Miniprotein binders against o43075. Designs and how they scored, part 16

Target 1, 293 residues: o43075
Amino acid sequence: MNALNKIPFTRALYHFSRFRSFTTSGWIMSGHNKWSKIKHKKSANDQARSLQIGKLSQGIILAVRQEGANPELNMRLATLLESAKKISMPKSGIENAINRGLGTAGSEGSQVHFIEYEAMHPSGVGLIVEAVTDNRARAASSIKHILRNHGASLSTVKFLFSKKGKVEVNLPPEKRDSMKFEDVLDDAIEAGAEDIVNRPKEYIDEEDEGEFLILTEPSSLNQVAHHFRSKNYEIKDSRLIHIPLEETAIDVPAKDSVREDIQKLIDDLYENEDVMFIHLSILNSHFLPILDE
Below, E stands for the ipSAE of ESMFold2; O stands for the ipSAE of OpenDDE; V2 stands for 0.75 times the mean of E and O plus 0.25 times the DockQ between their complexes.

## First folded at step 9 (miniprotein)

Design w3 (at its last look DockQ between E and O 0.01; V2 from the best seeds 0.00; counts 0 for: pae O 9.9 > 1.5, placed apart)
Fold by ESMFold2, look of step 9:
Structure w3 (fold): chain B 293 residues (1-293), chain A 83 residues (1-83)
Amino acid sequence: as target 1 above (293 residues)
Amino acid sequence: SPEEISRLLDKIWELYERVQKLRDEGVSPEEVRRLYEEIFRLIDEVERLQKEGLSPEEARELRKRIQELEDKVRQLEEKLRQS
């Protein structure tokens, strides 16, 4: 029996990726890949909050530099500000991050740089590690050290991926009980989206994950995100991502030791203050966790 | 010296970032691959010499190789601006 909705999309190339079935055994949902591991590190609660605030600050700086300080126009910033509210990030910290992104007089801090460190794990899994740092050499040294401890090394791996836009949404609150999947699909088609995935509810674990993942051409990301906001959807995330190419993506069982090894590596990487997000050449890793237990 | 090593690595990683932008802007995969290979060789060499001690001659040779790499990156960046 199929556990996922079938999605009638006209684009043949993405038809296969929208229609997938889960096995009924061996799959256990786990909240990994982003800030959730930081929150679950109970012995370092004060350090975990400080790390989360620091990463959010760097995300805000970059978003403002790229698209400006108006959250009505800058969807990435809008989602980051909402995350900042949920963790009670101090208002002064938010204002400082915005000012640093603008380069406003009186703001503090060095320039920040967005860097993608490409690496290969001995299992054949490629990693793209997104970092935001004011010190490239230090970030690279610490990330390289973590990679080496896990047997991985810097390597060119971007050819294993395709760059896409990603918009994650929840249904409008006032339409939650009346709205059907077909309505969301219609809205995605009208927006010019490339693909839509209905994320199983047991896999919604991060604050920037939504019920629906909308894939776009990179150039259409902002247009699609604003279309969904104009329809009063809750926008959970709006960003560019690297999606594993299916022809080269690693497809291993959820209980395979390779997945456990990779999870340990990404856990260690996410504890680094400069690491913002990690893309993996593992099948479906852009919308499902690695499914560690 | 530690300060010189840090400066060399910072420059190499700056060039890594610029090569990634060139790839995103459509520079040929073969040219990008060559640039990455030189970048990784330079990183490995600087880290090796950090452990063994960096002579003035070795530092000069590394700076020359880094400058040659930067010149090539500049040439590719210029080509994209003119197209």
Scores: ipSAE 0.136, ipTM 0.648, lowest interface PAE 6.1, mean pLDDT 78
Fold by OpenDDE base, look of step 9:
Structure w3 (fold): chain B 293 residues (1-293), chain A 83 residues (1-83)
Amino acid sequence: as target 1 above (293 residues)
Amino acid sequence: SPEEISRLLDKIWELYERVQKLRDEGVSPEEVRRLYEEIFRLIDEVERLQKEGLSPEEARELRKRIQELEDKVRQLEEKLRQS
């Protein structure tokens, strides 16, 4: 690994105290699993569970389609299957999702499509909306309608982002009291990761999110995830993400009207059945939530 | 030059790894912290110079600081070997 690529890790160590002090920048977390967000917004009722199952199903379909049906090789799938177990998703539902992902679903299985919608909000915030749908026309119409309701329009915005892998991990339970951030950093370096962030505990959903966010090259995602798994880390998430470029990312203060507007837009988008993930060109939105302070 | 910056960074990284070993070998947390702080200062300076350009004078100063850090790391390594 080139010394230049190691600088982020060294900085992560140095600025560890600063990462804990990230109290001030209200980041809209682009990148929460939709099912996690649904869990928090909707009380544990049958409707919320049904929606979670639906989203997990879509996630499984997509994961299988992209990287195959082997959870030992597809860390994203493995993570989704664990999430499915946590919510007691029916085995038949999991199997159906896998089969749909493989394209082996019989004549009744509508073809599932992955679509990325690019949009610009009037605030200058770019959005990439990931959707998984069996009806492209419906998804396009619905998402476009939501965007329009918030003044956003379809626009090319990928230039505001860098595509990266993201692995979210918790410490091995047996080492929780003994392991330090430096040790996690060393493991991340060894794994061939590009960067690591320790999220403040107050911003972590212990059930669905990892304390440590590891960034990787897209091609290294699975390798890095496997490395952490081999060291008995708890893998909370593994996925490809769009990271906002620092040069063009919007710094949105916690009490800014832009934040409220974007939050409403995100909320409405996540209510859509086809929407899976939203990326924002907001500074650090890929690892920090917008703090309602 | 970009090459000089790369060499400096390589050396800083080497020192970082050596400091990690010192930590693991039981060097005091306070001393380890001081070493890391200097490493990070050096990195910050190199990053600044990547943007602004590296003069021969600045390069000499960085090399001097890196050497001073290396000397300190070496002294600690020697102390550990004697214990």
Scores: ipSAE 0.009, ipTM 0.225, lowest interface PAE 9.9, mean pLDDT 77
ESMFold2 (binder alone), look of step 9: mean pLDDT 86; pTM 0.846

Design w4 (at its last look DockQ between E and O 0.45; V2 from the best seeds 0.00; counts 0 for: pae E 11.4 > 1.5)
Fold by ESMFold2, look of step 9:
Structure w4 (fold): chain B 293 residues (1-293), chain A 83 residues (1-83)
Amino acid sequence: as target 1 above (293 residues)
Amino acid sequence: SPEEISRLLDKIWELYERVMKLRDEGVSPEEVMRLYEEIFRLIDEVERLQKEGLSPEEARELRKRIQELEDKVRQLEEKLRQS
């Protein structure tokens, strides 16, 4: 048979690293306590529809500003519009967000600003808080207040991260029972992806999270996302993110009181209307909850 | 004066955003870190004076320090634009 069918170096390295990392990171599936997953789902269900609409509006504004208003060319916008449909966001609200992203209003009074706040928690965990706001003073005051209430301080922490593209996908509906991780890995390699992570189903908590997280160079994000869409994958999310560098990431054991304190901080930050995303210098925090056994 | 404090913080955060753009455009990490450190010191000082009360003299001194920081940021922006 085909003994010459070599396993590609990147496939072998990718599979070994993912398998070993997942089983040795303390995120093993045999855990009996899913408190972080349950708590996070309850928090998401408790969000007011008004807050969800606000977050989607902010996301649409940013996506349009960065990559334009054509959903066929802007995958991030396309996924946000699908989310807006799911919560029945008014069409006028969607149109307003698109117009603000294009800058058709034309003044500083209507302009949306993207801001990254860098902070350090007393535990040594770094945070990058991404905000989108039409009021810089309000956002700055609110976010600083929340950070200081939790003992965190503004500090330079970007050196603890690398910027990457992220595509979250589920398997094609017609192939869900027949496709394996190796098939998704092959597609990721063909797309030119940098990394792939298989997220355990019990840790899929957010509507923008998929079974597979595909990492890309920032400049190839849309190309990789379109490749997966062309293969009929369900695209859950497509965005730029900050990933903790493995060399400096903090490996905090599950159920550690430090992780619980940080979870409370990020919950409070996400309740702020200007906060879009929070990145942590905790190992694997870009695809797993920070609070788990 | 909450309005004065808000205006000072607005300017400092505008400078923070401009330094972030300089970092993305390739200004040395050491220069960027020094600028961030000054920004954080200014934020801490404004917050301290908010709690203790902001005198007109202290407000003028803060505005001078912020202007000096802005001048440095503008010089770096000019160098990148002409390069």
Scores: ipSAE 0.000, ipTM 0.379, lowest interface PAE 11.4, mean pLDDT 75
Fold by OpenDDE base, look of step 9:
Structure w4 (fold): chain B 293 residues (1-293), chain A 83 residues (1-83)
Amino acid sequence: as target 1 above (293 residues)
Amino acid sequence: SPEEISRLLDKIWELYERVMKLRDEGVSPEEVMRLYEEIFRLIDEVERLQKEGLSPEEARELRKRIQELEDKVRQLEEKLRQS
């Protein structure tokens, strides 16, 4: 019973010292869902909405395939359904996505596939590109083309990462003024979390992100997410992620040409219809944007 | 035929998924990389042949290469089961 994996209180504080002013010229964090990023594209046109619905549909399909169709047990699904409701996604679209996730809808030609592409950028930044596609050949061709255009090549890079659970939460609305970080820390410890990060408010998208990032063992993700939900926390996200190892993660300084190059690559990847999520071997990229000075 | 190309691609992607599992099960990064490189060469070749046309001889060669890759993957899977 090795009890005392004390969440090192020190890590939460160490990250605070490096938070310089978030410029709204928003580096797309690797830890963000593509659909949240599309929402911020000012073109409130039918095309942007269609793309958002498409991405949510893909997300729902994937979530259901991984953890089932019960939103009480599948916190990722619950969050996606809430997001779908916020954008007024048609109920039929949600139902179709759930059914596709269950494998109950459609002929062989409608099968959705999850693919992880591993790549290395010339800067030494490793990428894991998560794609969800009904056409593997198309996705492979398109993603490889984008990678090549930025000088990136396919490479094994998972050794640069640790797989963890991530739960993003906001405080219970009724306790926003009374609850302290220490209380959240206690709840995280009680839940069996490995770590907790308090994000600076300037880096939080209130619509789609949580103030607190709870890290878990992969097997504990659902337990921890459920624990926070039972305590009336607002669950913003719950997923498995690849966290950069500190020993090998690149610390990209502000105003580095590497940042600009990686940003362009990420932007082009997120424009691809099949790309859902990107993990970077950049220090703290799973919860913080790469800082612009 | 378009159908033959589709079958070849399906098999290549099946192998890709199996290689991902091998990676997660602790196969060396170097071996995984070699397997991925072959997979992506096969994909690129199939994509080329989709544009140019697939001859029976080319199809046979692709099937042979895919089978050789499958045999390698199977050998690695068996080694992991015995470890």
Scores: ipSAE 0.008, ipTM 0.241, lowest interface PAE 9.5, mean pLDDT 77
ESMFold2 (binder alone), look of step 9: mean pLDDT 86; pTM 0.844

Design w5 (at its last look DockQ between E and O 0.80; V2 from the best seeds 0.00; counts 0 for: pae E 11.8 > 1.5)
Fold by ESMFold2, look of step 9:
Structure w5 (fold): chain B 293 residues (1-293), chain A 83 residues (1-83)
Amino acid sequence: as target 1 above (293 residues)
Amino acid sequence: SPEEISRLLDKIWELYERVMKLRDEGVSPEEVRRLFEEIYRLFDEVERLQKEGLSPEEARELRKRIQELEDKVRQLEEKLRQS
């Protein structure tokens, strides 16, 4: 059994990539973040569009709270506004979300809380659940209930992770056939990135996933994202994440019942209106799906 | 009452977030572990009382335990401010 490794700058000079061995008998489905869940649930009806608008609103609120309302300085917000445009999200809804992120939507009772819940699954997999809510008690009660239904419990797990910036990119369209991984690596080094991962095309299933995942120090996130944008890369996502530490990450085989249990837990959590992102202490879960059916 | 339960949960979650911050700052790991254990016990107790109903006596006892927990959290937070 082989474990996929990230590509640190020094290893990138001597190694192109290390990936988990797979078969062609099954395709792995991505389901490890809120946007992945929205994509799988999309339909033409108003109910599906309404859910997508709600989740984009929460994303905008969070992005504005973290980095401000100027899309030129806040790449996460810029990406979310582009997504909102694709689904014709009402301008009043976008404005409301921005104002709530700034704290100008009203007085008390309209404030938004950013909360990280830490939990442990019986398999030994740790979870960090990021929530954005205007009702702390409701969020706490519902998230704890979902965790309990799956045998998980609140527990300190942050020590299983490190905080990083993440930039997801695609190659510039005009350079797709001419650029090589080393060209992207050179751009990442110039930008001041910490690491780069080449995602196999089979695992690019979600709107917020790119061909390359660029890891940064948290303070360098926007600078790195702007550097790639200045080189005409398509920015798919730009945000802070918790990545699993390799020394404690769990490798969960694709067909194991643990994978199915955790996927069900993640699905239930993402259906909660307050949950935005989930991070897992599963090997390579920051760029590969945890497992499919 | 449902409002009483909601207020208790809200306070426990506030303390949970404060203890997570103390853990992130590296404050007294063993004391922080004990604080998390008490927080988890409080969550379990409130969930049980949500199902069975909350008496005035039980509410008073929970508020006392929460206040004691908050006092310990404030002590550790004061250590951070003095550093």
Scores: ipSAE 0.000, ipTM 0.378, lowest interface PAE 11.8, mean pLDDT 75
Fold by OpenDDE base, look of step 9:
Order: structure tokens, then sequence, then C-alpha cells
Structure w5 (fold): chain B 293 residues (1-293), chain A 83 residues (1-83)
């Protein structure tokens, strides 16, 4: 009886009205920051670092454009700035990204666009590909080419998803040994979160991911993130995500050929400079990585 | 020309983003679907023409179709502003 099937998602069955059963479908790429994945694949060369810096820059631009340049109010920006510090991103690069996000006159740079590409894979897996680009035509052509190479086509797929806020947190370092999941749950309830998932340690990238995934209404994202920050949680990520609807989500077993095909597609998409994030209509893909077994 | 194709693509993408906003602003799913279907047809046509070459006649036809789509999008945007 393979032990892998019982990831005890301790369903905190309490007051969260919509506890969706998290089934361990092994999809890596939904919900991961593109820069973390690049770090793992390309960590050893200047090209990888350049690509990481580029993606962080794009992320900062987008975060600033969406929620402003104040990291005390914009938790996504705060998280991105921390990531930028970790990789020793030049201060000038950070400042330029912020300025580009603000649209201030000093950014002689081309207008940056946020685009969501919707696609369907032959397996029935829907994709939402978030891109940040200064050249829409280039991005379109490149992303569509990648999709075609994997048999995917542009299609309306947002109906397969629900938009939610996501906050990823680690316990306060000073409380790691004393805090229980129940305490985190109480904090999530107090913050006005909708759901909380404790990720298994084997699925957590310690550098870039949180042990706890908190789901929120989109309008509550910043409030919830701020609440956790005020309680000295380490905020690993804060963003709006597309969560697969359970009724239409594809359950992809870890050893399914579909998983391999989708993984290749996702890998090729993430190699594109304009691609920032990918959402999949795969069950639990928003919190469980594809297990590279 | 490659430049004309690029301009056409830029315009189609602009319309795509506008349709996305219309969806988020509560335009009917059926109308949004129809708009996206036309956008996808336009993308497919541009891709075909990237491979085969763009004639002046084809370029005129694409511009016409894009304009028709833009007019529809604009009408929906105006309706939303009045509501």
Amino acid sequence: as target 1 above (293 residues)
Amino acid sequence: SPEEISRLLDKIWELYERVMKLRDEGVSPEEVRRLFEEIYRLFDEVERLQKEGLSPEEARELRKRIQELEDKVRQLEEKLRQS
C-alpha cells in the first residue's frame, strides 16, 4: 500500500465553508515563481542569473503597476524585493523596475504589458499563461509556437478556474518549535482567509515556498498577507491565482504520460522570457508541485 | 511585410486585452466567447500569412476584420459605461 497516497492534508474542518479535498496530483508548476524554477534548472551560469534578474524585474514592474510601489502595502512587491536581495540583484535594476511599474518619465523603456494567454492541451488540461512583455507581437508568436509544438491551442479556459488570493507563509523563526498548525489556522481565520493548507515538507522549496498556503478572496489578499506579516510570519509569496475548479479539474497521476507531456510544455513555456506564471486545470496544482520522481 | 504582420498582431492583442477587461467587467460569457473566437481566428490567419506571405489584399481583409471586431468591442465598452 504505497505510502505516497496519504498525504495527510490535515483538513482543518473548522469554519472554512469550502474545504476542497486536496488530492496530491503531482504538478510542480502551478503556483511556483518562475525565478525559483529557473534557479533550480540553470543555477550555475551567468545566463541563468540574467534570466532570473529579468524575471524578477518583470515581476516587480507588474506588482508595482497593480498595487503601487509601497512594499509596506504591496506584499507581493515586498516578497519580490526580498527575492531580488537574495540573488543580489543590482539596486539600479530594482529601482528601474519600480520606475517602469510606476510609468515614471525616466523609464525610456517600451510600455510593459500584462497578458493572460488561455490554452487547451489535447489532454483536456487548460492553461492560463501569464506573460509580462514589452512586445506583445513577439510574446504572442513565441508562446503560440510553444503551445503548438505541444499540440496545445488557444482556447477560452478561465471557466475551469476560480480566481483567489494566495499567501504562502512560514512560521515565525522564533516560534518554529512552539507554534502548531492550530495556531496558524486561528491566525488565518482571524485574518479572514477562506482556506489553509499545510504543505508536506517534501514538496516545499525552502528558499521560495511557504509551509502554509492561505487562500483568500481576491479582495482580501492584502489584508490577509498584512495580518500574517504583523504576526511575524515569513511571507514567501503573495499573489492572485487561478484555482482549478474541482468539478472540471483533471486528476493527473504522478506517473501519467499526460503529466510528462504537460511538464514538457510547462518547461518550454517557462524558458520563454515573457512568461511569468502558469495556471493549470489540474487538481490541486495550485499548491502541490509536480513530483519529479 | 513583417512590419505589417507585427502591427496586425499588436492590434489583435490589444483587442484581446480589451475583451479580457470586458469579461472582468461582467459582459455576458456568451458574448465574450464570440469575441475570443474571432480573436483566435484572426491569430490563426496571421500565422498562416506569416508562413505564406501577406498580400495587399489579405492585409486589407485582415484590417477590415480587425476593425469590425474593434467596433464590436467598443460598442460593448460603451454599453458598460452607460450601465
Scores: ipSAE 0.022, ipTM 0.363, lowest interface PAE 5.4, mean pLDDT 78
ESMFold2 (binder alone), look of step 9: mean pLDDT 87; pTM 0.869

Design w6 (at its last look DockQ between E and O 0.75; V2 from the best seeds 0.00; counts 0 for: pae E 4.8 > 1.5)
Fold by ESMFold2, look of step 9:
Structure w6 (fold): chain B 293 residues (1-293), chain A 83 residues (1-83)
Amino acid sequence: as target 1 above (293 residues)
Amino acid sequence: SPEEISRLYDKIWELYERVQKLRDEGVSPEEIMRLMEEIYRLIDEVERLQKEGLSPEEARELRKRIQELEDKVRQLEEKLRQS
């Protein structure tokens, strides 16, 4: 791998195998969910906060539909509820989102649809854009318009990815000074994880990102997340993702104009209220930034 | 016409979701690619007709193509249930 070739040989070799540690400097996290750091425009901060609330509401609806309303059994819901509290999302909005996910009487709003838009950028980078919307026609028109403005087009690209579970964790606060990577690795193996990556602190850019990224088989996601929770790790995120296949992932050099073009597209897509997450067929993009600033 | 355009989009994206489920359940990648390409062509055609206006004949032709796609999707879904 190009990025792994720049790591000192002994450090990379020590952690290369099934469970790996990766260190890089100068990378900027930009390929992940950015709703907690939505960029300001000429429009006011109220518009940015309104966008965050909207995305949290739709995320809660989807999480409840998929895994139920019990945050003890639904870790994705638990993390979304914590995020909602941090931005002081109104309790009535949270209750409405949960009720819409359950389909209970008295809920407000239209049906919610989960859609994955597949697209190809002229650089050969594939994108999977996860959206949650109560209006398919609006979402389709808006997202296609954004793609077209950047020269991208809808195209089948899922064959460039594999579906995995992702758990993002921080060390237990009471064990922060006593735990080492080997201890976290042991916990990951015991949980049945497929892979572990130690994210450098400078690349923790979003509220849903942690010190360690744990990869799982999709069916093991909740089991692995609960194992780490039972060990008092702080769970930052628990969700399904599309990870780029190593064999076909694009290795885009740092500070190449292609990275800037992709970053602009990603920024515009995340400004869309229906877009929840974007997956890229760029090497290591599931845990490292595509733009080095 | 806006209502007809909305119904066409809703159906196409419903079929998109069903095709993605077929992919997850192991239908051949080549068959999935053919289905997805038709979906993308239909989306482009609806957007073109939205800008230029949708004649009754064009609407019937699009509904026919969408129905043919749905029939193929149903056949694959039934095959998976029997397997």
Scores: ipSAE 0.211, ipTM 0.680, lowest interface PAE 4.8, mean pLDDT 77
Fold by OpenDDE base, look of step 9:
Structure w6 (fold): chain B 293 residues (1-293), chain A 83 residues (1-83)
Amino acid sequence: as target 1 above (293 residues)
Amino acid sequence: SPEEISRLYDKIWELYERVQKLRDEGVSPEEIMRLMEEIYRLIDEVERLQKEGLSPEEARELRKRIQELEDKVRQLEEKLRQS
């Protein structure tokens, strides 16, 4: 039974033809963790660094809680540990985060909770806001306040999404000039991936993002990530995501007032200390920014 | 009391997490939606009561609704364990 029939080849190429020149203007992709966003906005001061360390710590806690403390098996943890090294995060902070994720931190550590807040914006855009907090009541109040300031309200919206695995990879540095998209596609098929997107370079933050976005079944995420790692790909991210369903996803044109409104909401949410990741029911928002035409 | 409201609030969020797990374990989207709608109604009510105060009647009604939700969640969890 031909493995070729599972990856809709036609979709990856078709999506790129519609995306004109990404002006690097300030759109924050929903598919990016808070760490990447904070790095770009605030990199210049000690407060920003402290916030970054805090977010990496929260990310590590969450990654360990979800998939264990072994970075050889937990690719998300491995990626976060690499990011922590890049910013010279103290080893004690990393160890503490791992221990908190394992629940082995002494009785004094406030229990960390992962919460997904579901909201609807007046535009019809649904949001899933991932938060990591030691205080549910505070986080709920703060996030709800931000949502209300933008006219959004708590609502069931997960029906607008499909849960998938996502692996972001770059080519092996030694093969950048020799490997083609077809080679990556073959590797994705062999790994048991469902889909692959070759992201345009203009949409990629080289520090935090992969050139190739690989989508998987949730249960296959670790297998696929390991397969790519075994082939010496640079793993930039590995996580479960909510992908907008095409049937109900909002197509937000570049010059739509909705884009500006959603951008402001996203910006305010990402300024909240507990917010880690935001999913939008916007078409292709999981791998492409909402473009300014 | 503020302490009682806090406990009720924590219980609602516990149920929220349990419902999310039920979804991941394959409970029907329709049932998950119904449960989540009730959770969001309860959150809104608790937040209102935090500002306005909690009467004994409101407290009883809120406890009843939370218990009904917990019973539904527990029944679904038990069904999944038997399958």
Scores: ipSAE 0.027, ipTM 0.549, lowest interface PAE 3.6, mean pLDDT 79
ESMFold2 (binder alone), look of step 9: mean pLDDT 86; pTM 0.845

Design x1 (at its last look DockQ between E and O 0.78; V2 from the best seeds 0.00; counts 0 for: pae E 8.9 > 1.5)
Fold by OpenDDE base, look of step 9:
Structure x1 (fold): chain B 293 residues (1-293), chain A 83 residues (1-83)
Amino acid sequence: as target 1 above (293 residues)
Amino acid sequence: SPEEISDLLEKILELFERVYELKDEGVSPEEVRQLYLEIWRLLLEVRQLQKEGLSPEEARELRKRIQELEDKVRQLEEKLRQS
């Protein structure tokens, strides 16, 4: 009789009470899909679209390398393919990315690398910058330059974080009016999730964000994602993330100059072609916007 | 002074970079973690004092603590060069 480790659900309830009214500023949060962030730049110029396609291509390559080319089994790939569809990415580009991920693309096999850059900002906020690049030296130089322009330095910051799985979901369309948070909670428990956060609708700025953030052990990510998919939830994202530890996370109040400084740094980092995702040691930054407008 | 705080912050960030480099050179993860946390706490203290105002006495104490950390990091770097 394996003792079902009763996940102390007591912590989930406490986080709900501290939802400060974060205003929906269209600001690019750490932990969100980089491609959705590019859409909010008013200059939907050809350059922004090219950057978005490039980032999706890199994401697809990495997802295929890690978990294979079957979107029925690889939930991260499925999510990326839906994002590619939304931006009308050419089919040839998607196929090329999949083939590069499989290593079946011809001799132009520039090996794509996944790299995490760790940095400390003068505010005391730690950053983990995920990059996917075919040129490590270029990526390192460019990211280090951006960090320095904002006064940030390379640092060992992983001690400020816990690595977890994250699944973002929306309710099944057919149950949107009938399903309660309690039902989603039960499904999360049944799936073997550790925690669930209901994002207030006012904080869902991106079409690719889920209303519910489900946290998992890293090894349980795929199982939990498949469980929710089997129950007809709309899977918006599935990935490994770095969650800020509560004991060391910086509480950045609304209208604090630190928020503006960090946001400018994040914006400049996301303009880099190699940058995929940014994690911040800011309290609740993995599910809530950094800036309250 | 704002300049004094800026100098302190720069030295602290340099310490972070030095500790980052030590991570790959065979220093124990626990020693790296301890150094990191000491530097991080010092950074937060400097930021707090930046808001409240920094006295000359506080500035001297912070400089002393920074120097102690610099000496610790230097000792680790020297040990790694000798191994």
Scores: ipSAE 0.318, ipTM 0.743, lowest interface PAE 1.3, mean pLDDT 80
Fold by ESMFold2, look of step 9:
Structure x1 (fold): chain B 293 residues (1-293), chain A 83 residues (1-83)
Amino acid sequence: as target 1 above (293 residues)
Amino acid sequence: SPEEISDLLEKILELFERVYELKDEGVSPEEVRQLYLEIWRLLLEVRQLQKEGLSPEEARELRKRIQELEDKVRQLEEKLRQS
């Protein structure tokens, strides 16, 4: 049985209609980073900058490893360098991150490993944890310990996900009052995107999140990102992600304690210095929040 | 019943770990994938019955299915031990 009769952009139109009136206590969002939980600490400004620099450094390392050090060819890197400039990240920190991504044979112990840990939570939710570490044994030991504390374990779960490209954008500033969803959809189709999701503004609380999430085939990620850049969209993020398959995604209703249990696990994992991104096999988690204020 | 469900879940998660250890040892990727799907479907069924309540007959059938999976995993583990 072939999927030859599937038309991706018909699904995009359907998704837009279903989610235009979504509540703030909705779904858990896959790939949500650890920044949003720092806002209520006493030293939030100092902690926020330190976390931003650390996040940017890990992002630069990964982007360079995956697509090289030329920002004209590597849109993910270009976006991260713009963010680094905005927060005045030291040039030496940027250079160090690029060199670590290139693997320029630093001293032993500075070698960087890119690892995906797969795990299963007792609720049936699968997790993919992306890590960047200079010590595989430490990362494996600490991540397994965190998982065990939450009743979860290492497991093969990639069969619950599909790998996609993700481009997060905001409308061009000069067109904010004149542009409609249909215009963004037309641009996405022209770019060769697979799908588009409109995120309500109240759910945009990270610097790498945009009003529109554009999904692509993995091989088309940079092409789509450059197309939106050429149309003067603000590019907030551009990277590969794991999206839950609809057939096996877990539907977790609002007020189910599973949401809080998963959030606790995610928070603990993100506090680990080696963890970069976490993907969940929860329905629509790639664009909806895990817990709301 | 709550203690029975907890025991069933623990056994199921142990099966995930045992199969994870097999995936890099020469068992075919398709066999591993099918085994994960069977264990995963069982996990979801136990989770649903945790919400609805577990009858003695349902508990018996779940234990039987877990035992069948444990036997499959044991056979694969023994096959690799001989290699």
Scores: ipSAE 0.011, ipTM 0.512, lowest interface PAE 8.9, mean pLDDT 75
ESMFold2 (binder alone), look of step 9: mean pLDDT 83; pTM 0.793

